# Miniprotein binders against Cell death abnormality protein 12 (ced-12), part 11

Target 1, 147 residues: Cell death abnormality protein 12 (ced-12), of Caenorhabditis briggsae (a8xez1r348to494)
Amino acid sequence: SEIQKVLDIDSANENSEEDVEIWRTKLAEHRCGRLATVAMVLFGEKSPQDLRMLISENTMRIEGGKWQLIPMWMRCCDITAELFGLLPGRDELDRLISIIFSTDSPFPAVFSCIVHLFHRTWREMQAKGGEMDKVASFVLEQLRHVL
Short names: E, the ipSAE of ESMFold2; O, the ipSAE of OpenDDE; V2, 0.75 times the mean of E and O plus 0.25 times the DockQ between their complexes.

## First folded at step 8 (miniprotein)

Design n1 (from mA3 with L15R K16W K27E L36R R40L D43M K47R; at its last look DockQ between E and O 0.04; V2 from the best seeds 0.00; counts 0 for: pae E 11.4 > 1.5, off the site)
Fold by ESMFold2, look of step 8:
Structure n1 (fold): chain B 147 residues (1-147), chain A 91 residues (1-91)
Amino acid sequence: as target 1 above (147 residues)
Amino acid sequence: SPELKELKEEIRELRWEIFKLELEAYELGDPEKLFREIFLLEMELYRLREELQKAEKNGDPEEVIQELKDRLNELRSKIEQLKERLEELKS
């Protein structure tokens, strides 16, 4: 499943076993449904060097200045969905997005761009672990001005 | 059929063109709100792909296949318009 593939990617990030069950539940309940987990899997499969670079840069940051991968990816999916004007939870839209995401499509590519923008913004703001939503709001607001 | 094979290849080519538009819009900071237009083109291409799959399964007549070709031509025109807009924004 896409959820398990995402958790397998994250396992290289030295998370505790308790965190894995929390993330499994939150991934299953994500408002974008399978769109979120498919986008995450595609990022890891199509851009493994980008993923390694992002994780390496994050791992080298001071303890209080790190994001956690799965929460960060979930917020990036939220941002991407809002840019596309999607209404998450619609059965027909969820099916359409899932089918598009079985092949190359713009949502995973935009998601990938937003992941890079999020990481850059996190670094420039010198954000701390409790500031995930603050950084996400800033990224979304900046994108709204250029959209 | 040769017509269905040609349509499948055209859909694949247009998905690649749409992806290139996404990357160019990203590099420019998404001027003129192109991300939403690009997504709408992808959704239109998905609908054509779904109808092609149904036409293949049902053995639909050449009139249905021609309609799909006409819609792909319209989509290609929209993609070219976006390319032109992006090139102008690079100046």
Scores: ipSAE 0.006, ipTM 0.170, lowest interface PAE 11.4, mean pLDDT 72
Fold by OpenDDE base, look of step 8:
Structure n1 (fold): chain B 147 residues (1-147), chain A 91 residues (1-91)
Amino acid sequence: as target 1 above (147 residues)
Amino acid sequence: SPELKELKEEIRELRWEIFKLELEAYELGDPEKLFREIFLLEMELYRLREELQKAEKNGDPEEVIQELKDRLNELRSKIEQLKERLEELKS
């Protein structure tokens, strides 16, 4: 049900039937399971203005230079999970705690931040449609430096 | 209100505890579909926070404070139960 909600959020975009089915499968098999789909749904429902902004900016990019929402979200979930797995020393933890406690929900809130960071990084790198992994890796690396 | 301040602190503590549960469940690959249960705890905590904020704005009658305390205690109990389950799954 939550997977379908995620797919419905992106339904405004003219995605191929094949891509949608692939995304459905990958969402179902995502290592974060329901935590991922909940984060995505909450992003769409609780931050609709942000989502609209991101989609709008992405839409204005040249063809071939656009990210796809659901693949991007899945990678942002991976980054979020990795970030949590990288919980470092006390100093870095205190900073993370400060962020977490300033928001309503820990994982979705961090996920939201990562989504924005991914979008920004995508633009800064002038990324192309096939460079999802490259951008994701760069985002993760930058986060590791900050932590 | 001192009582409300205490409740705020308890909520913050429980937020952290729930977060840790999420991390542990993730590391174990969401055994027994714990994400669903943890999510419900998170939603309950969210509701408690909102009700606490409402109490701050509209007043904090004793019956409301007691209700919030009772619900927090129940939430804490559920968190502890999940911790125990996770420990069992780790072994």
Scores: ipSAE 0.018, ipTM 0.241, lowest interface PAE 7.6, mean pLDDT 78
ESMFold2 (binder alone), look of step 8: mean pLDDT 81; pTM 0.781

Design n2 (from mA3 with R12L L15K K16F Y26L L36K R40M D43R Y46W K47L; at its last look DockQ between E and O 0.02; V2 from the best seeds 0.00; counts 0 for: pae O 9.3 > 1.5, pTM E .724 < .8, off the site)
Fold by OpenDDE base, look of step 8:
Structure n2 (fold): chain B 147 residues (1-147), chain A 91 residues (1-91)
Amino acid sequence: as target 1 above (147 residues)
Amino acid sequence: SPELKELKEEILELKFEIFKLELEALKLGDPEKLFKEIFMLERELWLLREELQKAEKNGDPEEVIQELKDRLNELRSKIEQLKERLEELKS
């Protein structure tokens, strides 16, 4: 299953068995369903170098200042889904149309972009563990402002 | 032109609507193979966008606006039909 593939991608990290099972459940119940897990798998498979880079950088952060991959991915999916529910203003219309039609798979593409944005924002905010929702909300609001 | 901008806005709107449908269909496990129908809508919208871009590059976008509007209206109708079907499946 895609869920197991997602879990396998993160298996290199020493996550607790409890966390893994929680994530398994949350992935299965995620609002985006298979669209979420497919996007995550595609990110891992099609952008392995990017993923390795992100994980490496995150790993170098101090304890307590690291994001967890799967929770981060789930929130990025939420942000992605939310964006597809929003219509841009006229000033950004042409630009956004170009982005949307630049690929045959807009959702995974935007998801990938948001993953990087989330990571960057996490760093810029010097976020700590437990601030996943805060960072996600900030990212979403920034995106809404640009739309 | 204002009319061209409106057309582009409609294209964008339908793009998001189609992805909403895709999301809903996937959440439901693609009942009745709705994903195929949704894919066809996506394809049509993509073709429409390509035609518009082609016309813009040729400097004559105004000549295709009416045709594209008609096609968008058809797509909108199909999207609404799929929305209704999805709602029925959720019941």
Scores: ipSAE 0.007, ipTM 0.233, lowest interface PAE 9.3, mean pLDDT 79
Fold by ESMFold2, look of step 8:
Structure n2 (fold): chain B 147 residues (1-147), chain A 91 residues (1-91)
Amino acid sequence: as target 1 above (147 residues)
Amino acid sequence: SPELKELKEEILELKFEIFKLELEALKLGDPEKLFKEIFMLERELWLLREELQKAEKNGDPEEVIQELKDRLNELRSKIEQLKERLEELKS
């Protein structure tokens, strides 16, 4: 499953068993569902050097200033979904997933750009681990201003 | 300090211009070459930001600040060239 592939990517962070189960539940319940996990897997498969660089840069940051990968990725999916106006729901999401398999889909590609923007914004704000929502809101406001 | 403040504002402006280029490149059917160029612009901007922070911390002389300004202007020119290429691809 795509959920297990995402958890396997995150396993390098040596999370507790409780954290892993929390993330499995949150990934399964994400409003973008399978589209979100496919985008995350594709980022890791298509841009492994970018992923390694992001994790390396995050690991080098002061202890209080690190993001956690899966929560950060989920916020980036939320931002991406906001840009595309996705609705929660099995039928509507299944149609979008069908588009992904049939054509080049912009969702994973926009997700990848949002991940990079999120990380750059996190660094520039010198954000702390509890400021995930603050950074996400700032990224959205910047996008609204530019677009 | 006023010159450093101006450079910081320009760096923020260019950060959003680069992101706009990333979004526009996503709309094109063959984005790989453009993403490589955009990534290089992103890296150049991040290096400039780091050098600006060092110059601010050290209180570097006007010559160093002017060098940073010249490098930023070169980056802005590269961004404008890439914008023109994207407009040509849309036609």
Scores: ipSAE 0.012, ipTM 0.268, lowest interface PAE 8.4, mean pLDDT 72
ESMFold2 (binder alone), look of step 8: mean pLDDT 82; pTM 0.791

Design n3 (from mA3 with L15R K16L F19W Y26F F35L L36M F39W R40Q D43L K47Y R49E; at its last look DockQ between E and O 0.05; V2 from the best seeds 0.00; counts 0 for: pae E 11.9 > 1.5, off the site)
Fold by ESMFold2, look of step 8:
Structure n3 (fold): chain B 147 residues (1-147), chain A 91 residues (1-91)
Amino acid sequence: as target 1 above (147 residues)
Amino acid sequence: SPELKELKEEIRELRLEIWKLELEAFKLGDPEKLLMEIWQLELELYYLEEELQKAEKNGDPEEVIQELKDRLNELRSKIEQLKERLEELKS
C-alpha cells in the first residue's frame, strides 16, 4: 500500500535488504500514521522532477555527505507534525490556523516545502550521515522565523 | 452537468466542515489525537475531488459518478462521528 509505494520510490537508491526491512517497520510505526506515508507518496507522484533533482544533487556529494531518502523523509514528517501541533504545545495556534485557511491540503503541502528546506539545509551545513537530528533541529528553527 | 455541479458543491461543503473540525480540535489541544483522523478525511476528500475531475473530463458513466457520491456519503458519516466526539470533549 502506501508503505510499499514509498519503498518502491526509494528503490533507485542504494539500500541493503536489511535497511529496507528496517524502513518498512519504521514507516508502519510513524507518529503521523498513514498521513505521513501518503504525504511521501504524493511528493513522489506530484513532484517527480523535484524528487529527481534532490536525488541527483545528493548522489553527486562526496562520501559521507549524503542523506538517505526514507530517514530524511521521516524527519521531515516529524518537523511537519510539530508545526501542526500534533505534539503537546498550543503556542503554534496562529500559524496552524493560518495554514489551514490558506490551503486545501495543508499537511502534504507543508511536508513538500520542508523536504526542500531540509535538503538545502543539509547542503549548507555540509552535514554527514549521522547528523540527521541536528539538521532537523536547525530546519525547525528556520521555520519559526517564516511561519 | 447538474449532477457534477451538485457533487462539486458537496465537496466544497465537506471541505469547509473539515476545516472547522481542524480548528476546534486544535483549540482543544487535540486530547484524543483527533487531528490525525481529521487530516485523513481531508486527504480522502482530496482524492475524491481528483477522481471527480477525471470523471468530468472523461465523461465517465453514471455508475462511476454514483460511486463517487457513495464515497462522499461515507465521508460525511465519518465527519458526523468526529463532530459528536468533539462535542463530548467540551463537557
Scores: ipSAE 0.000, ipTM 0.150, lowest interface PAE 11.9, mean pLDDT 72
Fold by OpenDDE base, look of step 8:
Structure n3 (fold): chain B 147 residues (1-147), chain A 91 residues (1-91)
Amino acid sequence: as target 1 above (147 residues)
Amino acid sequence: SPELKELKEEIRELRLEIWKLELEAFKLGDPEKLLMEIWQLELELYYLEEELQKAEKNGDPEEVIQELKDRLNELRSKIEQLKERLEELKS
C-alpha cells in the first residue's frame, strides 16, 4: 500500500514503534486519503535528493527541534489540499488524483514548495517537535495572503 | 513548434486559473457547489491535455492544435463566467 511505502521511506530514521503505528493510523484516516499518500510517495520518488537534503538539515538540529517527516508531510498535504480547494470524498479523489498528478499539473510542484516552505518556516520559527500545527497554520496563513 | 509550445503554455495558464477558482470557491465555503463545476473544468482540461499528449505520441500534434485551441477558448469562457459568479457571491 501507499501507506506502507510512506512508512518505508522514513524507515531509515529511528522512529518508535508507537509513532509508526500512530502515523499509520493517521495516514489511513487522512482526509485526503490516497491523495495524501500518493503525494508523499511521489515526493520521495521524484525528489529523493530534495528529501535527503531536508532530512539531513533536520537531523543536524538539536534534539527537540526536529520535525518528524510523516507528520510534516501530512500537514503539507493538508495545506496543499486546501489551496486547491480539495474536499474529502473517495469518489472524487480518484479522479482528482489523475488530474492533479498529470504531467503539467501544478499540484506536485506546489506540494514540493509547501514542504520546503514548511521546513524553512520551521527553522525560522525555531520550532520544536510539538509545534507542528503551529507551523502548519502559519504556513497556510502566509499562503492565503499571497494567493 | 512555436504553436505547440504556445498551446502548452495556454494549458498551463488555464490550469492555474482553475486552481485559483478552486481556492476562491473553497474560501467562500463552496457556495452553490461551485467546486463541482470547477472540477468539471479541470476534467475537461485534463482530457484536452491527454489528447495533446496522445497526438504527440503519435507524432502528429500539429493536426490537433487548432481544435484544442478552440476548446481552450471555450474553457476560458467558462472560467470567466465562474469568476463573475464568484465575484457576485463575494458581494
Scores: ipSAE 0.015, ipTM 0.268, lowest interface PAE 7.4, mean pLDDT 79
ESMFold2 (binder alone), look of step 8: mean pLDDT 83; pTM 0.790

Design x1 (from mX3 with D43L R46W E50D Q53R; at its last look DockQ between E and O 0.02; V2 from the best seeds 0.00; counts 0 for: pae E 6.9 > 1.5, off the site)
Fold by ESMFold2, look of step 8:
Structure x1 (fold): chain B 147 residues (1-147), chain A 91 residues (1-91)
Amino acid sequence: as target 1 above (147 residues)
Amino acid sequence: SPELKELKEEILKLEFEIMLLMYEAEKLGDPEKLFQEIYRLYLELWKLEDELRKAEKNGDPEEVIQELKDRLNELRSKIEQLKERLEELKS
């Protein structure tokens, strides 16, 4: 399944099995879950060197100051969806996502750039593991000021 | 340093402009060539930000900071050229 492909990518981040199962559930129920799954798979297939560099840089950070891959990518998907004007929590979101993919949307490409921006911002803020939402909010607000 | 803060803000602005270029290029249906070129511009910005961070940490002299500013200006020119190419593809 697409979810299993994302979990295979996440295993390179060396997370605990308990965390992986929690994330499997959260990814399946995420409001942009299908879009996030496709974007994550495409990121891993199209940009494997970039993925390995991001994971390598993250693993060298002090314990407690590392982001977790799937939660980070889900937040990046939320940010990307906001840039494209997709309303969070809409009942029809899965239908809209299907339409977007049928038109060869640039969503996955923009997602990859936002992943890199998120990582840079995390590093600049010296964020810790519990600060995922704080970093995501900061990234989104900065993008809104530039828009 | 106010100079370094301004450079960081400019880099963030250019990263956003590159994301918009990627979006516009994808809409035109030539994403593979244009996407790769746009991604290379993003990688150049990433490298520039990394070198700015190192220069800030090491307290490098004004000559190094000016070199980083010159490289940012060159990259800005590349972005403008790409914008022009995309606009021509629309016409």
Scores: ipSAE 0.023, ipTM 0.342, lowest interface PAE 6.9, mean pLDDT 70
Fold by OpenDDE base, look of step 8:
Structure x1 (fold): chain B 147 residues (1-147), chain A 91 residues (1-91)
Amino acid sequence: as target 1 above (147 residues)
Amino acid sequence: SPELKELKEEILKLEFEIMLLMYEAEKLGDPEKLFQEIYRLYLELWKLEDELRKAEKNGDPEEVIQELKDRLNELRSKIEQLKERLEELKS
C-alpha cells in the first residue's frame, strides 16, 4: 500500500514502534486520503535528493528541535489541499507557473515547495517537537498572503 | 511566447482541478474507485506538461503546439465528465 511505502521511506530514521503505528493510523484517516500518501510517495521518489537534504539538516538539530517527517508531510498535504481550494488569480498563476515549470515534476514541485517552506519556517521559528500545528498554521497564513 | 504562457496557465488550472477532484473523491470514500481514473488523467497531464516544456526548449513547430492544445482540450473534457460523475455521487 501507499501507506506502507510512506512508512518505508522514513524507516531509515529510528522511530519508535508506537509512533509508526500512530502514523499508520493517521495516514489511513487523513482527510486527503490516498491523495496524501500518493503525494508523499511521489515526493520521495521524484525528489530523493531534496528529501535527503531535509532529513540531514533536521538530524543535525538538537534533541527536541526536530520535526518528524511523516507528521510534517501530513500537514504539508493539508496545506496543499487548502491552497488548491483557493481560486488563484492571474498573478498567482504566473508565480506558480514559474515555479512549476522550472522543475520536471509539477505536483511534487508544489508539494516540495511547501515542504521546504515548512522546513524553513520550522527553523526560523526555532520550533520544538509538538509545535507542528503552529508551524503549519503559520505557513498556511504566509501562503494566503502571497497567493 | 504568449501562446505558450497561456497554455501553461491552462495546464496549471487543469492540474489544480484534477487535484481537487482527487481530494473530493477521497473525501467521499473513493466511490467507484474514481481516484484511479482521476489519477490517470493527472499522469496524462503531467506527460503533457513535460512535452510542452520540451517543445518550448526545442522550438517545435506550430503543429506540435496544436497537438498539445488538442490533447489538453481532451483532458479538460474528461475532467468535466468526472466532475459530473462526482456531483452525481454527492447527490
Scores: ipSAE 0.015, ipTM 0.281, lowest interface PAE 6.4, mean pLDDT 79
ESMFold2 (binder alone), look of step 8: mean pLDDT 80; pTM 0.765

Design x2 (from mX3 with D43F R46E K47R E50Y Q53R; at its last look DockQ between E and O 0.03; V2 from the best seeds 0.00; counts 0 for: pae E 7.9 > 1.5, pTM E .789 < .8, placed apart)
Fold by OpenDDE base, look of step 8:
Structure x2 (fold): chain B 147 residues (1-147), chain A 91 residues (1-91)
Amino acid sequence: as target 1 above (147 residues)
Amino acid sequence: SPELKELKEEILKLEFEIMLLMYEAEKLGDPEKLFQEIYRLYFELERLEYELRKAEKNGDPEEVIQELKDRLNELRSKIEQLKERLEELKS
């Protein structure tokens, strides 16, 4: 499954078994459903260099100042959904999937953009572990404010 | 309406293209403060989507829909111009 693929992408990090199971559940219950997990998988597959860069930078942060990949990805998906006015309805998701996976769709770049914005904002805010929601909210608010 | 559905899909596609422009501009270090221009286009696109939905809900006449289509085409043109600018900056 895509969920397992996402978990496998992050398997190189020393995550607790408890966290992994929490993430598994949250991924399965994510409001964007399979779209979220597919986005994450595609990011890992289509932008491996970007992912490595982000992880590298995050790893260099002091203890307690690091984001966790999967929670970050989930929130980036949420931000993306909000930006495009997506509702949790299946019809909207199907339509979005159809567009995203079209031949000329820049889907990996879109997701990457949000991920990079989150990463940048995390740094700028000198965020600590546990402030995922705060950073996500700030990113979304800034985007809404500028738009 | 199939036509309205198509317009909504086109708007969504352009939204993703704008996000791509943001991504590419960021990768280049936001030369010439392109983010500001990109954000403006995104806002215009968002407004257009809102108006389109409103028109659909209200059952507005075809003339209104045509106006929205024209505006969408203009936005598409602007997006293409930005793409071209970014490509030039990449070279």
Scores: ipSAE 0.019, ipTM 0.279, lowest interface PAE 5.0, mean pLDDT 79
Fold by ESMFold2, look of step 8:
Structure x2 (fold): chain B 147 residues (1-147), chain A 91 residues (1-91)
Amino acid sequence: as target 1 above (147 residues)
Amino acid sequence: SPELKELKEEILKLEFEIMLLMYEAEKLGDPEKLFQEIYRLYFELERLEYELRKAEKNGDPEEVIQELKDRLNELRSKIEQLKERLEELKS
């Protein structure tokens, strides 16, 4: 549903300052949750088999060694946004809007890859429930080193 | 086993190469729409790693493991072809 609202704004080609301000306020209040929701929906639509595989593998891990879905996906969204230079509080807001409104955007595909890399890194580090940010920092550092 | 650990590490290295290809394609604006092809190869690598781990856990015979290795080599070749296409766009 939120994807359709974003697409409707892009299709309408509305440039009124009121519409932009409403969208800006809405994004600022729900930044990670809304971005994660869009990325989650697109990931599920484009990669349903991979989503089932990730959930299955996580449910088979021992207690204390499982990631939490929403925090993990929000952190993966943060990593993806970092790769595209889309940091909150910067003049990157127009670029974020453009990426969300574009059907040719690579953001969902990169997000999917980062989700898989995060899960794999979590597994290989034998991470525990309190180590979400540690794993995320490791993933981001690996990507920065390779890029 | 050491052999299977080496294969998993090779898959991880190829996944990082895929991330580089995605980054380079995005920087160029993806003029040939290569991103979907690159994205598909990433999924094939993840599925291959999953099948390799499953074969190890099930104790599948070495011939099954060798077929998975052959699939990895095929994917490596496809990745190199995409790298060459992206380099041509830079030239």
Scores: ipSAE 0.013, ipTM 0.392, lowest interface PAE 7.9, mean pLDDT 65
ESMFold2 (binder alone), look of step 8: mean pLDDT 79; pTM 0.752

Design x3 (from mX3 with Y39R Y42F D43F R46M E50Y Q53K; at its last look DockQ between E and O 0.10; V2 from the best seeds 0.00; counts 0 for: pae O 9.4 > 1.5, pTM E .781 < .8, placed apart)
Fold by ESMFold2, look of step 8:
Structure x3 (fold): chain B 147 residues (1-147), chain A 91 residues (1-91)
Amino acid sequence: as target 1 above (147 residues)
Amino acid sequence: SPELKELKEEILKLEFEIMLLMYEAEKLGDPEKLFQEIRRLFFELMKLEYELKKAEKNGDPEEVIQELKDRLNELRSKIEQLKERLEELKS
């Protein structure tokens, strides 16, 4: 299943001691359903170098300043879903939207961009592990000014 | 400043375009091995954004800001060239 593939990717790229069954339940109940887990799988399988880079940079952060992969991915899916509910009105935004929707599966491509933006924002804010939602809100606010 | 804000917004737009180009190159199986060049441009954009934030914090002179603008224009040109090469591969 896509959920099991997500859990396998997480295990292979993070040495987390957390209970994986909690994340299995949360992934199964995600508001985007299968679209979210497909996007996560595609990121890990189609952009493994990007994932390795992100995890390497995260590992080098201070103990309290690291994100956990699955929670971060879930928040990025929430942001991506929110963008798909927006109706952009500016000419530059119209061109960006046409690029996004020119792919056969635009949600995973946008999700991949959101993951990179989330990590950058996390680093710039020097966020702590408990600030996942705060960083996500800031990323979404920034994107609303562009998109 | 308004000028630095505009540059930051342009960098964000270009990063988004590069992510889509990486995805498209991967879907085509990257026959001309463009994926690594596209990734390098992504990292150059991230480095440029870091230098813009550093320049804004330090209050660097207009010559430094203009140099950063010139680098952004160079990166935009390279991204356009990659778009053209990728479109050739899709046809």
Scores: ipSAE 0.013, ipTM 0.315, lowest interface PAE 7.7, mean pLDDT 72
Fold by OpenDDE base, look of step 8:
Structure x3 (fold): chain B 147 residues (1-147), chain A 91 residues (1-91)
Amino acid sequence: as target 1 above (147 residues)
Amino acid sequence: SPELKELKEEILKLEFEIMLLMYEAEKLGDPEKLFQEIRRLFFELMKLEYELKKAEKNGDPEEVIQELKDRLNELRSKIEQLKERLEELKS
């Protein structure tokens, strides 16, 4: 499954079993459903160098000041969905996946940019663990001007 | 095509830069209502990316690609102008 693929991407990091299971559940219950997991998988597969750089930089932060990859990705998917005005529905998601991730769609690029923006915003805000929602809300609020 | 790959990467970078401009403008309190201009450029860039990928998919000739390159350069110029404006406002 895509969920397992996402978890596998982050397997190199030392995450607690509890966190992994929480993320598994949240990925499965994510409002964008499969669209979210597909986006994450594509990011990992198509932008492995970027991902490695992001993780490396994040790793250099002091303890407590690091984002966690999967929670960050989930929130970036939310932001992306809002930006495109997507209203996820299980039946429609498959079609949306096909359209959004087609070769003529900017969605993957926007998602990638939002990931980077989130990372930067996290740094600029000197965010700490547990402030995922705060950072996400800030990013989203800024991007609402595009909506 | 290496050239097309490069263009797509450049577009990605510009999209990122635009998003950062949004962030910076917001930090300054959106002086001179820059968000409107930034938003316009963002959508133009997204459209350009769409057209580029469409051209790639269709196997369009180099003339079409060149037109898209020219538009990209224009957008890059406008983005740089906005960056300069923001820097001026920061000082």
Scores: ipSAE 0.011, ipTM 0.202, lowest interface PAE 9.4, mean pLDDT 77
ESMFold2 (binder alone), look of step 8: mean pLDDT 80; pTM 0.771

## First folded at step 10 (miniprotein)

Design y1 (from x1 with K8R K13E F16L M19F L20K Y23K E26A F35E L43M K47R D50Y R53E; at its last look DockQ between E and O 0.04; V2 from the best seeds 0.00; counts 0 for: pae O 8.8 > 1.5, placed apart)
Fold by OpenDDE base, look of step 10:
Formats: sequence, C-alpha cells, structure tokens
Structure y1 (fold): chain B 147 residues (1-147), chain A 91 residues (1-91)
Amino acid sequence: as target 1 above (147 residues)
Amino acid sequence: SPELKELREEILELELEIFKLMKEAAKLGDPEKLEQEIYRLYMELWRLEYELEKAEKNGDPEEVIQELKDRLNELRSKIEQLKERLEELKS
C-alpha cells in the first residue's frame, strides 16, 4: 500500500508505464523494505511544500539533466540507512519502523536533509539522468566526511 | 547587499571548479587520494555558503562579511593548489 502511495505522489509526471513498473519492483525489493516507502510517503505528506519546490526546480532544468523522483528517493533512503547503520533484515526493519518513525525520531529530518542535499548536489555537478549513482555516492561521501 | 551577492557568485564558481577537479581526478584513477581533499574543500564551501545565507538573513555587520571573504580566498588558494597538483600528475 505504501508503494502505491509513493507511485501516486509522482503520478502527475508523465512517466512511462515501463518505468513505473520498474520502480514498483525496485521499491518492493528495496533493502530497507517498508522503511524506505514509509520515509518517502512521510516526506510527501509532511513536507509537501518542499517537494513541490524540488520538483519545480528540477522541471526547469534542461532535457537530460533532470533527476527522477522515485529513483532519487530510493537512493536517499539508502544513504539514510547507511548513516544510521541500518542492516538489511526484514524482521529488524519492521521493528525499526516503529521506532524510527516515532514523533521524536530524527530519521525523517535526516532523510529530508539528504533529499535537499541530493537535489543541490545534482545541480552543482550538472548531473545527467543516468548519473543517479554517481551523485548518491558523492552525497554519501560528503556526509561521511562531515559526520 | 551587493557584496554578499558577489560572494555567493564566487562560491558557486568555486563549487563548479571543484566538481571539474573531481572529474579530472577520477580520470587519473584518484591518485594520492585527491578526491578526499577535494571533498573536504566542497564541504568547506558548503559551510561558507550556509553562513553567507545566515548573514543575508540576519543583516550581519561588515566584520562578518570580511571573515567570509577571507575564508573564501583561502579556499580559492587551496583549489588552485589542487589544480596545479593535478596538472603535475597529468604530465
């Protein structure tokens, strides 16, 4: 259900059916499981203004120089997981969902920060559509350096 | 402030140069772990930009602006040193 919610958030964009199904599969198989999809949904629901801003700025970029939202979010979740030292594991992740997404959890804030940083870094690197991993790796490296 | 605007533009230019250096370092196979140093400079620029934004919002005094300028100049110098190092490695 969370996967569908994520896909619905990006439904306003003219994505191909092929891409959507690929994303659906990747979301379902994401190493963070529901932790990823919940984080994405939370971002969309709790920070709609930020999301609109990011999408707007991305839309103004030249063709071929735009990130795709869901792939971006998946990578941001990966980065977030790395920072928190989260290990793959269905049982463990289910437990972490309850803890991490509690009211006092910093996880959503960190995720939000990483999304913005990814967006900025994408711009600064003048990244192309196929360079998602490159940008993600750079962002992660920068965060590891600072933290 | 026109001065703050100029600083912002210079920061952006240096950030772009840093990414160029990263590409060059990568092409050379990241000799001498130059990417780590380049990353550090990027983060310092990021911090500088953040402080610049704060100064713009808070209307910080001239003293703060001068500090930012000094730090920027230092970063520019470091970037130039990296450029020279990369050129040496290419030869």
Scores: ipSAE 0.013, ipTM 0.244, lowest interface PAE 8.8, mean pLDDT 79
Fold by ESMFold2, look of step 10:
Structure y1 (fold): chain B 147 residues (1-147), chain A 91 residues (1-91)
Amino acid sequence: as target 1 above (147 residues)
Amino acid sequence: SPELKELREEILELELEIFKLMKEAAKLGDPEKLEQEIYRLYMELWRLEYELEKAEKNGDPEEVIQELKDRLNELRSKIEQLKERLEELKS
């Protein structure tokens, strides 16, 4: 049901039906998708007004200058995981996910801030829909200098 | 405007400082639950940058720009206070 909650939020972005099925599959099949799903649900629950503002601003952009919500959130989750060093040793990933999201952890707050940084970076770069990876790389490089 | 460009750069620098504070708080286990306060400061910086962009687009007067500068300095002071609190937890 966590996956469906994310898909319900995404439906507000005028995504194609084909894209929805692609994202449902990616979120369900991959261990990284499970981490992203939890982070996305927590963002929507803890920051609903901020989420609405981000979606509203993105929806009003000229065609071709919009990001897609689920791909953006997945890349932000990957960036967040890298800040916490969570990707080495895949055999402990499920345990780490349980610890991070079952205790009072800064991971949801960091994820939320990274989403906003991604949005700002997208806007400043005047990025287009095909430049998701380019923007994500820039965000990660900015954060590497503070690690 | 060169003044607005400088303010935008200062906001980015403070946002990166926020990520340092989040990393430090996580390392300490966040015993005083500073993450909510740190999150609110980041959101204030994000809103301030939005208002700065809006003021630039509208050509707002010097007094509006000075208000934004004052708010940025207030946020900088709050960030310094958080740095001091985190240093106390390390000892």
Scores: ipSAE 0.091, ipTM 0.572, lowest interface PAE 5.5, mean pLDDT 72
ESMFold2 (binder alone), look of step 10: mean pLDDT 80; pTM 0.764

